# VHH binders against UPF0313 protein MJ1155: the designs that were tried, part 4

Target 1, 273 residues: UPF0313 protein MJ1155, of Methanocaldococcus jannaschii (q58555r285to557)
Amino acid sequence: GIVPVQFSVVTHRGCFGGCSFCSILHHQGKVIQNRSERSILKEIRKLLNHEDFKGVIQDIGAPTANMYRMGCKKGLADRCPKNCLYPEPCENLIINHKPLIKLYRKIRDIVGDDVRVYVRSGVRYDLIMYDEEYGEDYIKELSKYHVSGRLKVAPEHISKKVCKAIQKPDGRLFKKFLEKYREIAEKVGGIKEVLPYWLIAHPNCSIKEMIELAEFIHKNNCYSRQVQVFTPTPMTLSTTMYHTGINPITNEKVYVPYTYREKKIQKAICLYR
Below, E stands for the ipSAE of ESMFold2; O stands for the ipSAE of OpenDDE; V2 stands for 0.75 times the mean of E and O plus 0.25 times the DockQ between their complexes.

## First folded at step 1 (VHH)

Design n2 (framework vhh_7n9e_1; at its last look DockQ between E and O 0.04; V2 from the best seeds 0.00; counts 0 for: pae E 6.8 > 2, grease 26 > 24.2, SAP .711 > .668, placed apart)
Fold by ESMFold2, look of step 2:
Structure n2 (fold): chain B 273 residues (1-273), chain A 124 residues (1-124)
Amino acid sequence: as target 1 above (273 residues)
Amino acid sequence: DVQLVESGGGLVQAGGSLRLSCAASGFTFSDYAMYWGRQAPGKGREWVSGISGSGDSTAYASSVKGRFTISRDNAKNTLYLQMNNLKPEDTALYYCARETYYDFWSGEYTFDYWGQGTQVTVSS
């Protein structure tokens, strides 16, 4: 038999990530709307009393789990045309994992040692790398207590051309993250495995860029079946690139993989072991 | 469709051993972390042990550490729990589970799936 179960708690809404393919702006916005610790802990206590609760809180998160209590310190994100993270973090952006670490510890105090509390929604690894004060402590906390199986991250790609179009860091930063995460997780006896989510067939992603990704995956031991084929959605920069063949931010021509045959080939390259 | 089928339970004298199996189908087994849980009569449910998709990382509840060993055979799509030095308080219905993750791009949640379980009874 089989019993599907879903016990999760949302900590905040919004995302200041600025990814070219992301439509969160139209649903939640760039300003992080945080729940209070009290509200979150109250929901946790109610969850523990549910008759079907199986001792696992599946997710403490949001679509971007590690943006809790982060954001523009001037409060201008909803009016500012600038990307908060690309090409590099805005100097007015608060990137600090201390509030989230504190929240996780309070949750563990409430639920006790016999209940598992996981962060299964994806984290932004670049925020971890940018947080000089608490980034390493966050890795310790996650890997030791809050990772179920493999840490979920969404690098999307590693090629410089593709990551520029997506407006995310390229594989150089992701490689550094993998090394740091695995080293720290080993030291604290935590879960060392990372599960990257890949986005293929995005503008600027040709067969050449897919081969580059496949080599990176093999060399860095980060195989994943979590592969999404880019699909244009209304009101995103990526959709503009898809239909025009031009990056409207850089005014550069972009390659667009239009055919089903090419998308199949890219997927096969990405999944080859 | 995800299917999880436990077996290997039974009646055993205190100090004895049992090996539980969980046959998995309907998904790529090696991509998912798995865990065992249990429920004793008249008590709440308890997480017992978990294992990463590769099998390289394991974790145990304090009540079973040193006595139970979780393992997996990814070629056979099978999860195991070796239970040694069994005690009467280990008496419970034991079930295996597949862990979930969130699919940000599609907005789809995947869900933990639990089997119906296999009964373990430990007599004094």
Scores: ipSAE 0.048, ipTM 0.532, lowest interface PAE 6.8, mean pLDDT 85
Fold by ESMFold2-Fast, scan of step 1:
Structure n2 (fold): chain B 273 residues (1-273), chain A 124 residues (1-124)
Amino acid sequence: as target 1 above (273 residues)
Amino acid sequence: DVQLVESGGGLVQAGGSLRLSCAASGFTFSDYAMYWGRQAPGKGREWVSGISGSGDSTAYASSVKGRFTISRDNAKNTLYLQMNNLKPEDTALYYCARETYYDFWSGEYTFDYWGQGTQVTVSS
């Protein structure tokens, strides 16, 4: 048969998240390269006139959807060794969802009520939580108009020990996000369901940390089948920890689950209840 | 179109040296971190070394650290690997690769372009 045409629009490129499994050499990719609003809207108008267009735009975004027009206000992202978001947001980091909200609203105005416009690229929930002025408005817009099933977010893990190794916030911030997102989505008649992406078998993740994750999932009702088993990749802090058994940032010894058996057990724990 | 062309391989005696080059075209070379990988006969690809777009940061696999030096000339769009004190176990096809980002949603860290490789054979 005929392969269905999927319509998506890229808004930007780059990611300043600084996770330990991202390349330590990826300096240029930390700068967000934004498309102009005019260019994005022009592409949308072109898609609406395509012969194979069936009334759905599958994605308006990038691998991290909510980094559009964010970044270092000093333009230092490509040469600064500091992590922009971990352990706390950098004072020079612009975290502002207003440009994205305005863009999404203009898109809805152009396409009308009969066209569905989705954000299927994942969002960083910590950026939403750190945006005191527009974070809630972003949740309202996203949940009501742009989530097709479940909101994709990547907490990776919730254990303080594992999240420190990954360089992402622990379960305390994710719990607050779940509560806030569900409350706001309920109020606006939007999609309340969240799809967390979990990473298991990362350095510092033992059976103990997996039990902690399972308990968190059950208590907060955030079950997901999106479970990745950590695999060492070139030029990452996580792979350095995997090979050396030491976290190069903290100089602390790290536990590494090397065996296939333990990785299977960790995955089973993550997927159960 | 993006193109990566390796050269400088050959036959060398144990303890000897070789310098590999990778000529890049079709993209802004200085915007990308670049990598060297290798594949020995009957084995999978193994990461060897990497260098940031600016050249300010480098990293090496433990098996080659202290013996190999990665460098780049952004004016010439060329990546280099200086290999010293070569060992028979360094025998492999050597590839250069252009970095891509880690895509957590697919669960993959990928290199978007790889060269065809240059053969290095170290005799005992």
Scores: ipSAE 0.005, ipTM 0.410, lowest interface PAE 9.8, mean pLDDT 85
Fold by OpenDDE, look of step 2:
Structure n2 (fold): chain B 273 residues (1-273), chain A 124 residues (1-124)
Amino acid sequence: as target 1 above (273 residues)
Amino acid sequence: DVQLVESGGGLVQAGGSLRLSCAASGFTFSDYAMYWGRQAPGKGREWVSGISGSGDSTAYASSVKGRFTISRDNAKNTLYLQMNNLKPEDTALYYCARETYYDFWSGEYTFDYWGQGTQVTVSS
């Protein structure tokens, strides 16, 4: 369907996440196209004067919120078949949150203290972790000023096996992020609650991996009802795995939960408290 | 102010063709993916086609794939929809919309601006 979003501002287009199940790459590409600060701020000023504006900018976002002014330093992303983030960040990938932090601050300066500016688009927690220079500063800014309720992050899964198929970091990195985020948020008086999104019944996700996820959720106190059952969509790597039972990148067989019964069980496990 | 103005609709016989246009203003047109949607009487809004900011990627609803072609001219700040082999079920108010971002979880596109629409009526 079509969902209208009022009083949101787009910062950039594209996503170099390279998630196996995501079709964004085919829609917007992995080259980040950034709006100028001037353009963004101009739009913000217009929003402030809108008759229906009620003091909340719902989102300063994009397919991925924190990819603003990031990307390939060589400018090759449009013709590079490589995943920019998996299994590890590409050495040519610029991961720097400073421009985004600057943007947030400028926006806050314009709107004043009576206006809330939220980031509701998905945040790539791994990018934060990979940014040794400005990652923590981003957490400070985000948690203190721009999170409403809970920080939306999408680890998708924590099992090595599943994350390999999804082409995302596994639970080790996510655990580190949770700890760091909560610590910093507490320190600055920000919102420390995190809302993880979980993808279940993905290729390579069996009951065994779901039990692992459930244990992780419990151990790290990161409960969430945001559970998505994997559904094949055209032109994704995950869909290929689903139909072939093979990871085409590694040529390894993958387990695929096909039955409705198993999907229900996996969901129940994920939601278990 | 952001404005989207659709044109090109009308009455056409089944099997006929129409070309819709959407004139955009008030923003950097090339920065945004644009979409065509439609709303038939008694039905909800559905997306028809989308095109990336650069025009290098396109998408189509299954119901229109092979018949409709989306394009854009960034120099003219205009979005187009070429509709061929029109069917009565294509009868709807067609509108253009500016995408904010694609939600990969819901599989839905989010939009912040859309036009008033242009009526397309396909007779049997």
Scores: ipSAE 0.058, ipTM 0.517, lowest interface PAE 2.9, mean pLDDT 91
ESMFold2 (binder alone), look of step 2: mean pLDDT 81; pTM 0.803

Design n3 (framework vhh_7n9e_1)
Fold by ESMFold2-Fast, scan of step 1:
Structure n3 (fold): chain B 273 residues (1-273), chain A 125 residues (1-125)
Amino acid sequence: as target 1 above (273 residues)
Amino acid sequence: DVQLVESGGGLVQAGGSLRLSCAASGFTFSTYDMYWGRQAPGKGREWVSGISSSGGYTAYASSVKGRFTISRDNAKNTLYLQMNNLKPEDTALYYCARDEGYSYGFEDYYGMDVWGQGTQVTVSS
């Protein structure tokens, strides 16, 4: 037999989300490096003519799919130590889904109705919520045409204490996103199922925070087996918290679940139905 | 269908090196902790090493620490074990295993739900 050829197109590189478990040394990673619309569409046309193409483009995106043509309007992303999104969006940050919506629509126009074009790269739901002008239009386009099964999002956790340590929004914003996404997806006849990715055993995550997460999951019907156990990685804020028991940004003490037994319990709580 | 296939074993002299590979298929390899274990003739299973889903955290049995290095390539769905300064007592069937998804741990076999067939390592003196 033949090994199935998977077709994917990269739209950009980089991510300006300053999560505590990402390397603090990757300044270039904060700059979004965008491909031109022309070059992306040229690659799409080339894929359509490939002899092994079977009518599915698996992914059009990047590690964070909805950062295309976003970023610091002052051009300081490679030098600025400030977190662009936490605890609030930076006033110099461009959050605008219009260029990406336009690109998706042009791709659909080129490929026609018989070709499936998916976004399987993770989507940052907070960018959608912060984009008051085009966030809803992005949900409409994505849910109706580009979601394969379930929309992949990475809230990581919902507890205020854990999300502060991770430097991502807490469950209040994620709840609002779930409600908005499901409502809009239903109205346009799109896919309303969401696949959240959960991070457990991060600094500040105890059994108490896992019970909060389990209650949130059950109340909001957002079950997932996509559960990652926090792993210390060199040169990250999270690893500094893990080894010192202190958050270097706030100088506050943090709880750290060091034992494998507690990590097993946390994972079981997260997976409980 | 979930499968793990080990390779790279063989006969080697004491003080030599071998690199074992484990090819994973049928599941999202990048989301699972992975382990290497071994079983010597007439003995029970022994945990050797473990690696987290991201590759950022590793653990080793005291008997192999400093001599063996576990690593993974999530893009290739492959787990590795680099074995240096091999001893006759390292002779065993080596197998990789996947965490069952209900636990986090590197020193325990209880959380493993898929095991490979193994690859034989024989160290002569």
Scores: ipSAE 0.000, ipTM 0.077, lowest interface PAE 24.8, mean pLDDT 84

Design n4 (framework vhh_7n9e_1)
Fold by ESMFold2-Fast, scan of step 1:
Structure n4 (fold): chain B 273 residues (1-273), chain A 123 residues (1-123)
Amino acid sequence: as target 1 above (273 residues)
Amino acid sequence: DVQLVESGGGLVQAGGSLRLSCAASGFTFDDYAMYWGRQAPGKGREWVSGISWSGGSTAYASSVKGRFTISRDNAKNTLYLQMNNLKPEDTALYYCAKEGYDILTGYSEFDYWGQGTQVTVSS
């Protein structure tokens, strides 16, 4: 059997997020390598004329869609040991959604109303929240034209202990994002629904933290079946925590859920409606 | 499609040496970190060594540090593991792994591919 062809356009490569579960050996991955607007638009025009094209571009983006033309203004991301976003955005970090909004609008102009163009690569909601100038305009563009049902975001967790271990913001910032996104999306007639991706059984995640997550999900109506069980990967801070029981950044002891039984219980709690 | 083919295993006496190779195809080899892992009968897979995309950074499990050397030839799309002063506890099926990436979460994992290459160390 032949699987239907799906069409996607890559805008850039790399991610400067610095999450604890990303490999420290992949330093060059922190440098965003951007395609030119001209080359992206040329590829879009070619896709429109493809014999198997059915009027949907499934994704315009990269693994973190809203990092296009962002990054360290000093060009040191591949050599700098500092996390660019955690616990605070670096002063040398460019966080500006204007180039991406401009690109999306040009794509819409080219494809017209008969073609759907989606952003299905995950977006980092913290970048949107940190962009005081264009964050809201990005929400308007994205929710009105580029979401295929629900906006995909990866908060991973909301508990302060778990998010500190992962090196991502906790539930306080995610709650503010959910409120802001839903409000703006409603005002522009866009898609209000958010699809969060949850990571369970990470170091520092016990049944207690899963109950906190379940309560957060219920209160904020952010249910999702997108649940990943943490798996140790070599050369990551998360795997160091898994094997040593210690966070190497803070030198604090961490809880580690090793047993299959506990991981199964954590998943059930996360999926409980 | 990603393909990793391990070779170079065999039977060797304690104190001996072996050089493992991994032939990579289906991806841009020099864009990814590469790893060696192993699995002994009745045990889970364990990490052995890792090497950055350029070969400029390497890391080793404590059990093999000083005895094993990981290297790569980006022109030949090949990963190597030089194993010296082999011990009976090094007996395992050895796997080559490519750094993985999850599109939605940005999470990186490694993948084991192929049947691996068997290393048996006798006393």
Scores: ipSAE 0.000, ipTM 0.288, lowest interface PAE 11.3, mean pLDDT 84

Design n5 (framework vhh_7n9e_1)
Fold by ESMFold2-Fast, scan of step 1:
Structure n5 (fold): chain B 273 residues (1-273), chain A 126 residues (1-126)
Amino acid sequence: as target 1 above (273 residues)
Amino acid sequence: DVQLVESGGGLVQAGGSLRLSCAASGYTFSSYEMYWGRQAPGKGREWVSGISYSGSTTAYASSVKGRFTISRDNAKNTLYLQMNNLKPEDTALYYCARDSYYDILTGYFEEGFDYWGQGTQVTVSS
């Protein structure tokens, strides 16, 4: 049948996350290219007058929704070989949710209480955790006004070995985020449910690490059907690990699940309840 | 209740000087970046200058750079604009504003203000 017209607004382009499976082919994609607040608000006003608008803005986002007006303060992201966020945030990295919170509040002021404005693009929970000044205010804004059902986050995995290979924080930080998010969402009457996206069969992920993930999911009630099987793509650190069996950053040997059978088993473990 | 009140405008001859003040109240002044904007008759709003929360970083529109100096006194909750070598083209309503997004490092400025004053008129005779 006919699908209703969906309305979304892009705030920025680019991502400085530096995950091992991100292609270096488009190196310039690490620099955040921000739209002006004026341009975004103009598009919102135009959208409200569209004949097919039914009172829902589906997404105010981008690849990684919470990178608006963030990035390297020296403008070096496209020229720097260092990971901006792993194993800890770079001292030159601007992590400040204030501009994005302000933008969301201005959008709500323009659209009024009868219009629902959602953030359905994934957010990086580690940026929220690293923002000591505005991280909690960002959770309040998101959970109360902008989550349609569940907050989309991409921890990918929780095992220390897998997360080191991926270059993302392990389950310790994600557990702290889940606790903080749920507590704050409860206090403001917001949406407490989180939708994690999981990556399986990445280098260093064996059946042992998948059992560890399944136990974490059960213990923390963060079940999800959003499971991606790692696929090697050209010009990525993860694909180098896949082909060589070595992590080029640490020079350590890594386990690689090459067989279709093992990948199928890993997926089944992840989806087990 | 946030209030921004500008003063110090007036009529001045070309080549003259004026010092504008903006008295801020109702918020923690030292936690916010501040800026000056202007609007000439029949024209749109134009960004003039910005200053970081500490006062250590400043930025200026090319049209005023070298002639205007922005400063702040956080103990007095006051923002200043020292205007030297004024030109007829500087004739405008000058207003101070709080907490528009302004990237001090790149000089990027968003024109959407969350709070701004009613302005003080500056008229420069030729």
Scores: ipSAE 0.000, ipTM 0.155, lowest interface PAE 15.9, mean pLDDT 83

Design n6 (framework vhh_7n9e_1; at its last look DockQ between E and O 0.18; V2 from the best seeds 0.00; counts 0 for: pae E 18.8 > 2, placed apart)
Fold by ESMFold2-Fast, scan of step 1:
Structure n6 (fold): chain B 273 residues (1-273), chain A 126 residues (1-126)
Amino acid sequence: as target 1 above (273 residues)
Amino acid sequence: DVQLVESGGGLVQAGGSLRLSCAASGFTFSDYAMYWGRQAPGKGREWVSGISGSGDSTAYASSVKGRFTISRDNAKNTLYLQMNNLKPEDTALYYCAKDLEGFDYVWGSYETFDYWGQGTQVTVSS
């Protein structure tokens, strides 16, 4: 038989999210390395002529998909110690989905209606919420044409205490995103389903915070089996919290779930329906 | 067909210098970021240096920064690595690598290197 081939196109590399579990040694990784639109479209055209191409481009993007041509307008990303997005977006940060919307539309124009073009790399929902000019247009384009089943997003957690430790927005912003995304997707006849990725057992996450997460998931109908158990990685802020019991940014004491028993309980709470 | 041909390796004593070259053909050289990587005996591959298609962006692994200089000559389709103050721990097979087309800024990543050459051996005596 014929072995199915998956087709994906990389648009960029890097992430300026500044999550506490990302390596602090590779601050160059905060600079978004963008491919030219010309090169991306050239690769799309080559894919259409591949003998094994069956009408689906599985992914156009990178982890994180919606950082294409975004970043520090002062060119300081590789040496600035400030987090670009937490606790609020930096005034020097370009958050503009227009280049990405334009790219998606050009790809659709090239491939036509019989080809499915998906974004399966995760998107940062906070970038969409912070983009007052093009955030809604991005949701319209994405939900109508580029979501395969459910939109992948990584809120990680919703508890204020946990989200402060990981340096991502808490459940208040994620709830607003869910409402806005579902409303706009409904209006344009797009895919309303969201697939959140959850991180458990991070510093500051106890059974109490997991119950808070489970309640949020139930109330907002955002169930997911995409659950990652925190594992300490060298040269990260999260690993410093794990070993010291102190958040080095705030100097506050943090709770750390060390035991396998508690980690299993946390995972069970997260997956419970 | 893409071809990358490395040269300039050899035996040198600690503190010495070598200049590696990579002759590229089969693609529009100036449209591609280029990289040098290495693999020491019994170790995994390590990224060494990268340069954007225009030459305006360069990056180096911490182990070689200040000692090695990456450059390119787009008119000659050639990538270079000037290696100064060589150490025994620099002993490795050095590979030229081509990335996906169109990247305008570089930093180290093995994840998206499109093609690797055959390599040139560098041996540094103590």
Scores: ipSAE 0.349, ipTM 0.703, lowest interface PAE 2.8, mean pLDDT 88
Fold by ESMFold2, look of step 2:
Structure n6 (fold): chain B 273 residues (1-273), chain A 126 residues (1-126)
Amino acid sequence: as target 1 above (273 residues)
Amino acid sequence: DVQLVESGGGLVQAGGSLRLSCAASGFTFSDYAMYWGRQAPGKGREWVSGISGSGDSTAYASSVKGRFTISRDNAKNTLYLQMNNLKPEDTALYYCAKDLEGFDYVWGSYETFDYWGQGTQVTVSS
């Protein structure tokens, strides 16, 4: 293969998502550390002048691409024990896509119509759904201008039991997102395709829950080959559940799929068409 | 039973070369994109290079582009990193990793990894 040249820009660090399996909080923290628009646009201008630049900015991204300038309005995220998004968004959480929409538009103004600018980092679809003011405008911006192939989202699962353990919304919200995204993308002539990333074999995910996921995928036409098997990593809630069989937040017993045989079966079910 | 075992590290003079290997077992190797990452003392993990399951698509961090070459041998379940023109800043513990995303593409600099090996130390002296 040809050694590809990639041009990407990071807009922020940190993630307040609170997913039970995710180690981002350990490595980057819960407080969103934003770059200024000036800093980002300066980097964009430098990329445009690079001798190897061929008209594609691969990613305007971050650990979660759509958390730019979001966060706790009280500034307490670094010491607050509460999950900012689960089971419902905290009243003190700023969820507003307007700054990111403005950033994308400024980037497009600088690079012109001949340069493709993509968001290949995943987005949190629930933040889009929670943003009543600018969520639909963000879908318009993404689908029209910034999706390469399919929009990357990470619902992980759709079962109520599994999503409770993960601390993410279940398939009811994801189904509503799929419908809204596809409707808006159609109207603006954007890319309607969504690429969900699935996490199988998480605590509370048995064969029953995998069959439920497979049926959801078929009914909602959201097929994906992006399937990952949960593995324990240090210092996460999911790893505690894996080793103890107990959800430390709810104190409820959780099912844990320990064997590779079961994990292989779950993957096969998830990929079945 | 999933294992990633790195080898081929060592001490080398600046300007020298090393070839790292990663022996993979316990999964269908050809179904997964594979990556090399590194961790220098006192720093976080850094993505270095990635290769698609088929080997058709590769990607490199800008710091190693043109000097490092990732490859794989799916018949031997082995991932490789050829490192040429080594610099002192390449000194790190090098890990191979199996991607959560599966087979079809390589994402570049932002990736979620399933498994990391124990690592193999590369030390580049001046």
Scores: ipSAE 0.000, ipTM 0.113, lowest interface PAE 18.8, mean pLDDT 83
Fold by OpenDDE, look of step 2:
Structure n6 (fold): chain B 273 residues (1-273), chain A 126 residues (1-126)
Amino acid sequence: as target 1 above (273 residues)
Amino acid sequence: DVQLVESGGGLVQAGGSLRLSCAASGFTFSDYAMYWGRQAPGKGREWVSGISGSGDSTAYASSVKGRFTISRDNAKNTLYLQMNNLKPEDTALYYCAKDLEGFDYVWGSYETFDYWGQGTQVTVSS
């Protein structure tokens, strides 16, 4: 067989998400480096003319899809040790989806109605929720034109304890997002199905927290088989917690599931129907 | 028994390309997400790319996004990694890995593996 050609376009580099388990910070940094619209559109045109193009742009993305032209208004991200999003968004963080919406529309104008343009890179749902001006518009655009099958998002977990360790919002915000997304998607005739990505066996995630997650999944009808077991990677906060049993930020002890048996059990709980 | 055997590595100049393969056996290949990882000298294991069991979802580390392409042939029980525009910093032992359980979506921020191969060496010269 032949290797399929993947047609994806990168919109920017960097990520200011600050997730404890992610090493992107050490690879690309927190500063968002945006490609120009001209550059992106030029690449799109090239893809359209490619002999192997079959009418689908697989991804318009980046480490995080919806950080395009966002970032610190003071330009301090490269030397600021602060988490830009946790426990709450920094007041200096520009959260505006308008540039990205415009980009999507321009791309659709270029490719025409017969070409599908998907966003497959991870979307930060919290950024959508924090954008009071353009967050809903982004949902409209995304759900109507750029989601294939199900919207892929990564809340990772819903438990306060686990989310504290991960440095992401807890289930309260995700629940609100689910409701808002489904409502808007329904109104515009878009894809309303959401596919959450779950991270289990992370520091501070015990069986108790997994039961909480399972209950959340059931109550909110957001079932998913997208379950990832935490694996420590170099140069991450989560890895430090894994090896030390301590949250180095709070100096608190954290529970760490080490055994293969517990990891399997947690996964089973997460997949329980 | 689960077996993963990588191949395709070698010496290449910066800007060059390589295609890695991973032959899998001992399990139902299509039921599991598969991954590529790498380990550079003196560094820890690094996640590179992942692909769902069906091949419908793919993810890439930020350092390789836009340059590497992961794919699979479930009929041949083979995982692939097309590496383009290689850089010296891509020099590493590349290994393929099996997901712990079936996985339909791959997120490119971390890794999960059950089994991994012996690896194939990729060296990129300046």
Scores: ipSAE 0.000, ipTM 0.198, lowest interface PAE 13.6, mean pLDDT 90
ESMFold2 (binder alone), look of step 2: mean pLDDT 82; pTM 0.843

